# VH-VL binders against Apolipoprotein N-acyltransferase (lnt), part 17

Target 1, 229 residues: Apolipoprotein N-acyltransferase (lnt), of Prochlorococcus marinus subsp. pastoris (q7v0g7r236to464)
Amino acid sequence: WQTNMPTREKTNFKNQFINDKLISAQKIALSNDAKLLITPEGTLNNNFNLNFKSKIRMLAGGFRNSKNGLRSSLLGYQIGDKTYSSFIDKHRLVPLGEKIPGFLNIFSRGLSAVGGIQPGSDSRFFKWKFTQPLAIAICYEITDGFKIRNAVKSGAELIISAANLDPYPRKLHYQFLSLARVRSIENKKDNIIISNTGPSGLISEEGKIIKLFDPNTEQNDVVNPNFSI

## First folded at step 4 (VH-VL)

Design j3 (from i8 with heavy chain E106D G108Y M109F V111Y, light chain Y92E L96Y; framework fv_iluzanebart)
Fold by ESMFold2-Fast, scan of step 4:
Structure j3 (fold): chain C 229 residues (1-229), chain A 122 residues (1-122), chain B 107 residues (1-107)
Amino acid sequence: as target 1 above (229 residues)
Amino acid sequence: EVQLVQSGAEVKKPGESLKISCKGSGYSFTNYWIGWVRQMPGKGLEWMGIIYPGDSDTRYSPSFQGQVTISADKSISTAYLQWSSLKASDTAMYFCARVDYEGFLDYYFDYWGQGTLVTVSS
Amino acid sequence: EIVMTQSPATLSVSPGERATLSCRASQSVDSYLAWFQQKPGQAPRLLIYGASSRATGIPARFSGSGSGTEFTLTISSLQPEDFAVYYCQQYEDWPYTFGQGTKVDIK
């Protein structure tokens, strides 16, 4: 599932729009017999609640409050949930005190603008109730091949790369796709790429692009990754 | 046709364990939630919890969490309600019910089992 | 949890008369409200879901209305087989909760 929603606009009126889009996305997913719906990073506002009960298991990009401050997360919704019942927080932040390649300097610029976000656990292994174990990369975390590899070694059967590329130049969107392909190849795992704008799709364990959605357009489609036993 | 058939009446002593069943037929058992409802003698209905048999996702009402265990065996299309140690206050009629839905937002309990009477006395 | 309150506790009506049962929620449940009928010695039977949609096989004399926090079940031209206890139930939020019931007696 791919959305084209500006990251900087998160108001109470946008919450109704988000709910309507999620209802539409879940209807499409269910009509195609999907078992899991995934949304881009930052799709949901802080303190967001569904105005309906989820009909499908969903991993939604959003924010959560913790004792250590605001966290950027993938929020897990089981069937019947109106509020998330599980989460994995974004851990990989831009390193401080080191020279950053030009490519990664754009990520650090975006992170500085967000303010108030705290790092979470450094594990990228996500074992959600009754789903296949996942390796999760939220935006910048796609650059950390070591952590993704560790998640796969821990049993992850699929890589999920969730991003909000709206604040980044279009050419960086394709660099993100290229890096996601590298993660898929080196781990021999399918990779689902979900982004707010720019490329989204399914990349095979051989690094082949199986499906690629049109950039800058909201698209709801089902991808069927290959789970290896 | 959709049917939910519950196990027969039980008479137990305090401290004993018990497991009662609810067998679904005539539909895809793994695609619908099954709920358990308690009705004490002469009282109203109380929702105990629900389970989605496809992945055993279970939710308990706060007043029943830790007091009972809800489970399901999808290979035989059967849901279970279990007590590790019964109390006299567990004497009640227990119903199972299936959750259906229409459209995206309407969930409702459309089919009910006939009920299992559990009597706990010394 | 959302508390459901039904009124009256007991309603006595003559056959052929209209019966009106009320259900109030402690907070908005939108239209996620169901009505059940329970006769002595039987399991509950679904009458209405989504506040106003009749379940399959339910006679047209049963109708539901309301939204938010106030709901009504109406039985037009009450029949002898309609004497029963009626429960409302919200499914807006977990845990699902029932009202305490309204007993309908035929005078």
Scores: ipSAE 0.000, ipTM 0.418, lowest interface PAE 15.6, mean pLDDT 73

Design j4 (from i8 with heavy chain V99H F104W L105G G108Y M109F V111Y, light chain D30S Y32N; framework fv_iluzanebart)
Fold by ESMFold2-Fast, scan of step 4:
Structure j4 (fold): chain C 229 residues (1-229), chain A 122 residues (1-122), chain B 107 residues (1-107)
Amino acid sequence: as target 1 above (229 residues)
Amino acid sequence: EVQLVQSGAEVKKPGESLKISCKGSGYSFTNYWIGWVRQMPGKGLEWMGIIYPGDSDTRYSPSFQGQVTISADKSISTAYLQWSSLKASDTAMYFCARHDYEGWGEYYFDYWGQGTLVTVSS
Amino acid sequence: EIVMTQSPATLSVSPGERATLSCRASQSVSSNLAWFQQKPGQAPRLLIYGASSRATGIPARFSGSGSGTEFTLTISSLQPEDFAVYYCQQYYDWPLTFGQGTKVDIK
């Protein structure tokens, strides 16, 4: 593996690696009769394109350019798409209060590190073609119960909680899971959690953990999607 | 049963325009990429570019970017390679070939057309 | 671009003997490599894809091996119809590139 490769060749290598991981993830998802593949926040590079047409509906964490700047997003791919055809942008929240010490500060440090990311719409309601309406929480957006409740009031039937927890301590992973459970209970909706190095799984409308995958015992790769439905 | 049938040989003068065709049959035309490959007399194979007919997504080799235009008409299962102004150096055999998209980004040519000989001379 | 180099340029083999052809990539192409056969006046024909998977209808005497930068095509017990030019092609990265070819002719 070469660390002195030119930037363009490094990007091509990384893009091929991401494509290989997505192909593997889609093959696994299809072999398990999954209808949807969800990847963690930040899985795809900026300006990423699939080198194949998607064979499953996919929500991939990544970045998109808008006229108002770079967005951190969940990018929607329908069957047959090579580029995303739908998206929901992360809305940047201003850290308020000391109710959850360190949680919002850790995520704000991460946002600062990537620089240039602009906030999207504060609506967490995502009506995607041919799927049930979704309430989306990307990373620390899980702390905003009001926004998620509004998405459910707008018709969302399922909550999706997507995060990149790789750079954060294990205690924060537990707090993320705990917050996802609270959102599920207060809205009486199932919640699907997807995280690259933290917990992933399904939480019922009563806050019960139905299925849980712990990547700390399996994999720690941001670009290797680890969950499907 | 899968077949790619190319248009007949062409003899042209420098500066003339040309459009050659490749018609697919025996498969779902919109589910496979079509590539174009040049072979100069006595030389090896050179990839020129590729098109996905379902949405006209087109990729060119840097050596051929701006030199040719690749297009497709999915209603008649036909792909095209076009020059606005031919040069003597364009004299070559041109092959179209199908890429197996089902291979998840495996862009190898599984079926080939018979070739179209293009001769450009003054 | 990724440069594909084939060796030897010409390989002389008697019918019934084994032929071994090499293909080297200037950088890793994983297993995204195909082998093609071309006879004079004909279009190329796919033999191997994914470095080692034989295409439909291709005789068992053709086999491929290798990964990364070094690849081999082997023809066991060469038949008269196997005298042709053979090309390797990488499909790991854009632009797609071919080797210069190895001509297999009769000794």
Scores: ipSAE 0.005, ipTM 0.457, lowest interface PAE 10.4, mean pLDDT 76

Design j5 (from i8 with heavy chain G54D V99Q D100E E102D G103S F104W E106S Y107E G108Y M109F V111Y; framework fv_iluzanebart)
Fold by ESMFold2-Fast, scan of step 4:
Structure j5 (fold): chain C 229 residues (1-229), chain A 122 residues (1-122), chain B 107 residues (1-107)
Amino acid sequence: as target 1 above (229 residues)
Amino acid sequence: EVQLVQSGAEVKKPGESLKISCKGSGYSFTNYWIGWVRQMPGKGLEWMGIIYPDDSDTRYSPSFQGQVTISADKSISTAYLQWSSLKASDTAMYFCARQEYDSWLSEYFDYWGQGTLVTVSS
Amino acid sequence: EIVMTQSPATLSVSPGERATLSCRASQSVDSYLAWFQQKPGQAPRLLIYGASSRATGIPARFSGSGSGTEFTLTISSLQPEDFAVYYCQQYYDWPLTFGQGTKVDIK
């Protein structure tokens, strides 16, 4: 679900609004026999709980509180869950320093809008109950090819790249898409990309764009990766 | 006991091909990256590239891309460094080293081979 | 690429004295820095990783400190076997890069 909710305005959205959108997204997913619903980075607000029992497996971008502070995460919901039962925390916060100078500077500027986030484990391997393992990249983590490769070598069958690129220039959106394609090629695994305003879609293990969502639109759509759930 | 044992010293002429080896023992060879490092006479260390033996995923330093080939044969726990055509400037000590796979510190070298001296002269 | 610069090029120390070696990165490498010891005719040996963590089997007299761009390796009481060349290496970004080395010599 490409949510198309600008980052600034999203901070003022109420939990009820998000719940209503999730109910709608799950109804659409179920009507299309989808097995998994994925949302962009930061879709759920801090301390968010569903006001209904999830009817589909869901990976939702959001936040969780830990003893060491607030974590940005992909939160795993099983069928029947009202709160997440699994998670993988964003590890790579943008450091002072440069791997890709222009990209790093622009990304760091936007990240300053969300304070108090602590890094999690650097492992991008997500072993989830009732499904094959996943390799997860949250926003800037798509630049860490080595860590994504390690997740695939540990058994991940699909790469999921979740982001919120709304604060950034369109050239950065293009670079994100290009990096996602490189990750698919080098690992010979499909990559599902999901971002708040785009890009979102499916990239094959050959780096081919199989499906791409319209940017800057709210879109619920189904992609069929080479992945068994 | 983890060991990396490299092949013996080589003396070659420019234009000749060469393949040197690094055999791992005392650990699960397929679960660790193997890196190659060059040390020219009297100089420091230069990272050349790495390979993951289980599927031969190989990454090169930009300075060495296209100049050497790194490969591995997991059935005999051996990694290789190969030149199709040697140059006098390839004269150096070549080390293999193991990198951890599954930790945040997987990129550092923890165990090293004894080195293979390659001398290229005409 | 990230350039690693070590100083001094040569450090002369008497046995039993403290040695302090410096390593500077051209850009921040956070704490992703390792120190290696190399004796003549031998392979490098890992001493410190993560800027400050001693590798297994490394004596307590070796300690590392620093973060970002400035790092220090300290040998608190030089033993005869410690006279060697020491290299720092960043593993923050590819390509992996080493400093040019500091030779610790007997005074």
Scores: ipSAE 0.000, ipTM 0.404, lowest interface PAE 19.7, mean pLDDT 76

Design j6 (from i8 with heavy chain N31S V99L Y101E F104W L105G E106Y Y107E G108Y M109F V111L; framework fv_iluzanebart)
Fold by ESMFold2-Fast, scan of step 4:
Structure j6 (fold): chain C 229 residues (1-229), chain A 122 residues (1-122), chain B 107 residues (1-107)
Amino acid sequence: as target 1 above (229 residues)
Amino acid sequence: EVQLVQSGAEVKKPGESLKISCKGSGYSFTSYWIGWVRQMPGKGLEWMGIIYPGDSDTRYSPSFQGQVTISADKSISTAYLQWSSLKASDTAMYFCARLDEEGWGYEYFDLWGQGTLVTVSS
Amino acid sequence: EIVMTQSPATLSVSPGERATLSCRASQSVDSYLAWFQQKPGQAPRLLIYGASSRATGIPARFSGSGSGTEFTLTISSLQPEDFAVYYCQQYYDWPLTFGQGTKVDIK
């Protein structure tokens, strides 16, 4: 689901509105026999709960509280869940002694827009119940080829790249897409990319764009990666 | 066998605390809401509240908010209804019931426990 | 709160006869209405949900109809085991509310 929910509007969205959108997205997914619904980074508010039991497996971008503070995460919902039952937290890359490259500096400033976010584990390997393992990149984590490659070496069969690129210039959107393609080529694995305003779609293990959603539109659409769920 | 089994009858004095239980078996306990319903002697059914054991999301009827505590322990598939200080007016049959759903977010009672009779008198 | 009103309070019917029970909601509950049977000394048992869908194991003689604010439970050929109190319940909105019950007695 490409949500097309501008970042400026996000903090004013109430949980009821998000629940209504999720119901709509799950209905569309089920009508198309989809096995998994994926949302962009930061789709769900902190302390979000579903008003219904999930009807499909879902990986939703959102926030979770931990003993070490607020985490930006991809939250896993199994069929029947009202709250997430699995998660993978965004890991903050901190270069030692070197100045952050321009585009990474912009992503770092964006992370600071949501106060109190703490870094999670640096592992990008996500072993989810009843699915093949996944390699997860949240926003600028797509720049860390070593961490994604390690997840694939550990058994990940599909790369998922989730982002919220709405506040960033168009050129960074293309850079994100290019890096996602490089990760796919390096690892010989398909890559599903999902962002709130785009880019979103499916990249093959050869780096070919199989499907690309229309930018700046709300779109629920199906992609068929070489992956078993 | 899919069933809800409640704890036995209780006889208490006003001011005493009480915690009664409802154990689910034969189904995924964390996948269904559990509700509590009061029935005073010779009267109808009153919804007290519900809990989703998978995340402990709890919702109370306005009439019972602050009067009772609903909780669950998913490790032993058991829901609880608790009073800090009982009153004679709490004398009633208390039922637990599982909720199934029609559509998204519309839950109805589909499976009931046998009931726990609570008598409060001095 | 949505108020559920059942009528009649008591219905006297002979075995083999039809019983028709009514339930009225103070505002529309669409089709989110259930019917329960309670025998003396027993827990309630779900009969109908979604206004008209029969629950698993419930005999075909029980049927429900209606939508919005007016609902009916029909027992087409009353059996001795059907003498009980029947409750309707809306689950359209919280708090969940029950009707006061209709007692189906032996004539």
Scores: ipSAE 0.000, ipTM 0.429, lowest interface PAE 15.4, mean pLDDT 80

Design j7 (from i8 with heavy chain V99G G103S F104W L105G E106D Y107E G108Y M109F V111Y, light chain Y92N D93Y; framework fv_iluzanebart)
Fold by ESMFold2-Fast, scan of step 4:
Structure j7 (fold): chain C 229 residues (1-229), chain A 122 residues (1-122), chain B 107 residues (1-107)
Amino acid sequence: as target 1 above (229 residues)
Amino acid sequence: EVQLVQSGAEVKKPGESLKISCKGSGYSFTNYWIGWVRQMPGKGLEWMGIIYPGDSDTRYSPSFQGQVTISADKSISTAYLQWSSLKASDTAMYFCARGDYESWGDEYFDYWGQGTLVTVSS
Amino acid sequence: EIVMTQSPATLSVSPGERATLSCRASQSVDSYLAWFQQKPGQAPRLLIYGASSRATGIPARFSGSGSGTEFTLTISSLQPEDFAVYYCQQYNYWPLTFGQGTKVDIK
């Protein structure tokens, strides 16, 4: 699901809008016999609750409150869930003392937009019940080839790259797509990319773009990666 | 009182275009889905698609995707069903119906238009 | 798509008798099932939604029951105006799907 939603709207408007759009997205997914619905980074607001039970397995970009502070996460919903039952937290890419390349400097600015976001585990390995494990990259984590490679070595069969690139210049959108392609090539795994305004689509294990969504449009579409469920 | 009023009967030839209408009144038009249902002569009901006029979010049954276009003009509280090129197999009664969408799975059709009979013959 | 199967195709009953109509879904639709009545030359009319909730203005003799895959519409004492075709419809999944209908006619 490429959401094409405004990122700076009032929280109450966004919550009302998001629930309605999630129901619509799940109905489209089910009508196309999809097995999994994936949303961009930050699709759900902090403390967001579904006002319905999920009808499909879903990985939704959102936030969770942990004992150590607010986390930006990809939240896993099983069929029947109103609240997430699984998660993987965004990890801060640039450790203390490491230099920041110019484009990563812009990505790191996004962490401050929500305020108080704490880094999670540096593992990109997501073990999901009833599916093969996934390698997850949230936004700038796509730049860390070593951690994605480690997730694939641990058994991940598919790479998922979820982002919200709306705050960033269009040039960074193309850099994101290029990095996603490199990750697919070096790991010999398909990569599903999903972003609020694009790029979104499916990249093959050879770095070929199999499907690419129209940028700046809301689009629900089915992609069939080389992935065992 | 909630009412859906549909346009009158149409007689067309294959290959012709057609646009039929469904005007809602007595409720907030932008807060409810409008669905289209086909009933071929002597047959049952088939859901064709649905539109949310507030943002023009439109969903089609796979059998009707690419066959028809559903649209709405919220300024006049009217939904439309359109064919670019009619076929004899499009001969049917077409109903519009209002659906509520407040939670998952609650777009049941509570109010229906009177129907528009479309006859396509050479 | 979810396939909705209604039985019987035709039900012949006398006025004052009880009519029981069945609807089966090919997979669970929870309670997201509606029943409609259609008389010749008329639009369908909503009778029941949520499997068991009676729509506004619908007489108490109409009742719905069931959940998951098996649903029943019961008319406890048929009136002359109740002779019509009845359709069930699931609205839990896209595409929305209707049963083929049960015709209730006079014995």
Scores: ipSAE 0.000, ipTM 0.411, lowest interface PAE 16.4, mean pLDDT 76

Design j8 (framework fv_iluzanebart)
Fold by ESMFold2-Fast, scan of step 4:
Structure j8 (fold): chain C 229 residues (1-229), chain A 123 residues (1-123), chain B 107 residues (1-107)
Amino acid sequence: as target 1 above (229 residues)
Amino acid sequence: EVQLVQSGAEVKKPGESLKISCKGSGYSFTNYWIGWVRQMPGKGLEWMGIIYPGDSDTRYSPSFQGQVTISADKSISTAYLQWSSLKASDTAMYFCARVEYDSWGLEYYFDYWGQGTLVTVSS
Amino acid sequence: EIVMTQSPATLSVSPGERATLSCRASQSVYSNLAWFQQKPGQAPRLLIYGASSRATGIPARFSGSGSGTEFTLTISSLQPEDFAVYYCQQYYDWPLTFGQGTKVDIK
């Protein structure tokens, strides 16, 4: 689900809005016989709870509290959940003493501007009930090919790249898409990309774009990766 | 077929404890929320709280948080509303109601109601 | 909390006439709005859910409309058994809230 959500809504109103949108998104997903609903990075506010029980398995970008502080995560919801029952936290990229390409510099600057978010485990491996394991990249983590490769070596069968690229120039969106394609090729795995305003879609294990959503639109559609249950 | 049957009327004094019941039948009790609604004499409806009997997940209206306890015993398909110390202002009709699961899992409109339990608190 | 305001407080109509009842939410509740009928000495009865969907067994003369903050319940040809108090309820956010009610009286 490419959300194209307004970025300026207040926390309380945004929670109400998000619940309504999630009901709509799950309805569309179920009518198309989808097995999993995925949302972009940062879709859910901290301490978010559904006002209904989830009808489909969902991986939702959002925030969670941990004993080590606030984390940016993909939150796993099983059918019947009102709160997430699984998660994988975003880790930090710390490029020190190195020459960094321009678009990686933008990610680095964005990370430095964010206060209060603590790094999670650097493992990109997500094992979830009733699905094959996944390799997860949240925003700038797509630049770390070694970590994604380690997840695939651990058994991940599909790469999921979730982002919110709204703060960044549109040319970085193109570079993000290109990098996601490289990850698919080097690991021989399909890659589902989901972003708030785009790019979103499906990239094959050969780096081909199978489906690409229209940027800056709300789009809820089914992609069918080469992924076995 | 779906029925919610509530316990009988109660007459109590301020400071006394009370527990009233709501027994569901004709449906899967553990798969629906049960809500409690207060109606003071001559007044409108006020939501008090709601419980999911399958796991005892409970939500309270802020105006009733700490004033009452909602619980359920799924082995006998019964929900409860309890006061540790009644006040004269608790005099009201209390309704239980089942919360409908619509086709998309929205769980918060009341579709079947109990007959009500009248609670009178006076000295 | 979301405040639900109903108008009018009392509506006097003759049998066979059309009755229109209004419900306003203090903020958008989308279509998460239900209407209930309560007769004296009885429990409330669900009439409409999802702003416009008629509950099982409810006569076609009852219809609901609206979305967001403005909602209407219409009774197209009022019958003697329709004299009652009507409540709207939002179920979009916690806490669940009801309007204060509209009393439909015969005159």
Scores: ipSAE 0.000, ipTM 0.428, lowest interface PAE 15.2, mean pLDDT 78

Design j9 (framework fv_iluzanebart)
Fold by ESMFold2-Fast, scan of step 4:
Structure j9 (fold): chain C 229 residues (1-229), chain A 123 residues (1-123), chain B 107 residues (1-107)
Amino acid sequence: as target 1 above (229 residues)
Amino acid sequence: EVQLVQSGAEVKKPGESLKISCKGSGYSFTNYWIGWVRQMPGKGLEWMGIIYPGDSDTRYSPSFQGQVTISADKSISTAYLQWSSLKASDTAMYFCARTDYEEFGSDYYFDYWGQGTLVTVSS
Amino acid sequence: EIVMTQSPATLSVSPGERATLSCRASQSVDSYLAWFQQKPGQAPRLLIYGASSRATGIPARFSGSGSGTEFTLTISSLQPEDFAVYYCQQYFNWPLTFGQGTKVDIK
């Protein structure tokens, strides 16, 4: 689901609106026989719970509270869940001073602007009970080829790249897409990319764009990745 | 037509193991949950657990967790309910039933039922 | 665990009369409520799901209503084949739970 939602909607209104949109997205997914619904980074606000039972397995961008602070995550919902039952937390790339490329510096400053977010585990391997093993990149984590490669070596069969690129210039959106393509080629794995305003779509293990959603539109669509070695 | 056909009646002694079956036909077996429901003689219905055969996702009632094992073999469209060691209190009719998870509002209700397997455990 | 309570335990009615069966949940189940009919020696049969939607092949004399914690199954003109035990089931939260049943008997 490419959400194309304003980033700065009020929390209570946004949560009510998100529940309605998730119901709609799940109905569309089920009518097209989809097995997994994926949302962009930051789709769900803090303390968000579904006001309905999930009818499809869902991997949703959002936030979770831990003992040591707030974390930005992809949250796993099983069929029947009202609250997430699995998660993978975003880890922060720690720059070594001014030697960090400007591309990475823009994303790290964006993360700082949110405030209060704690880094999670640096492992990008995700084995949710009801999905294939996945390699997960949240936003700028797509730049870390070593971590994604390690997830694939551990058995990940598909790369999921989730982002919210709304605050960033369009050139950065295309750089994100280019990096997603490189990761697919390096690992010989398909990559599903999903972001709030785009780019979103499916990249083959050869780096070819199989499907690309129209930017700046709300779009619910089905993609069928290849389960290559 | 959708059908669920269960294995025949069983007579066992306490401590024996048992595995009963439920075979689905007339629908896509891997796309629907199969649940197991116990009915003790003269009593009502008790949900035991449920399995999604497509990926073997299994959920148990807390009362039956660790007491039974639910499994499925999608290659022959068959679900199973198994006991490692039967007790006299396991004497009951056991039903399998299908649930539909499509179309919000038709989640985990049981729309088609097997005929039941009577299990009698006595010394 | 959500506890489902049905009333009355037994309902005696004559053919042609209206029967009204109640089901109460210990906490809100929204509209995630189903009704089943079971005749002696037979498997249960789905009648109603989503509190008010009739299952395929179920006669129009069966209707369901209610939401939240209070639900009703109504049989508008009872026929001889309707004498059975009726169960409600919630599917709002795990574990799935059934009511204890209401037996509809001939007067």
Scores: ipSAE 0.000, ipTM 0.411, lowest interface PAE 18.2, mean pLDDT 75

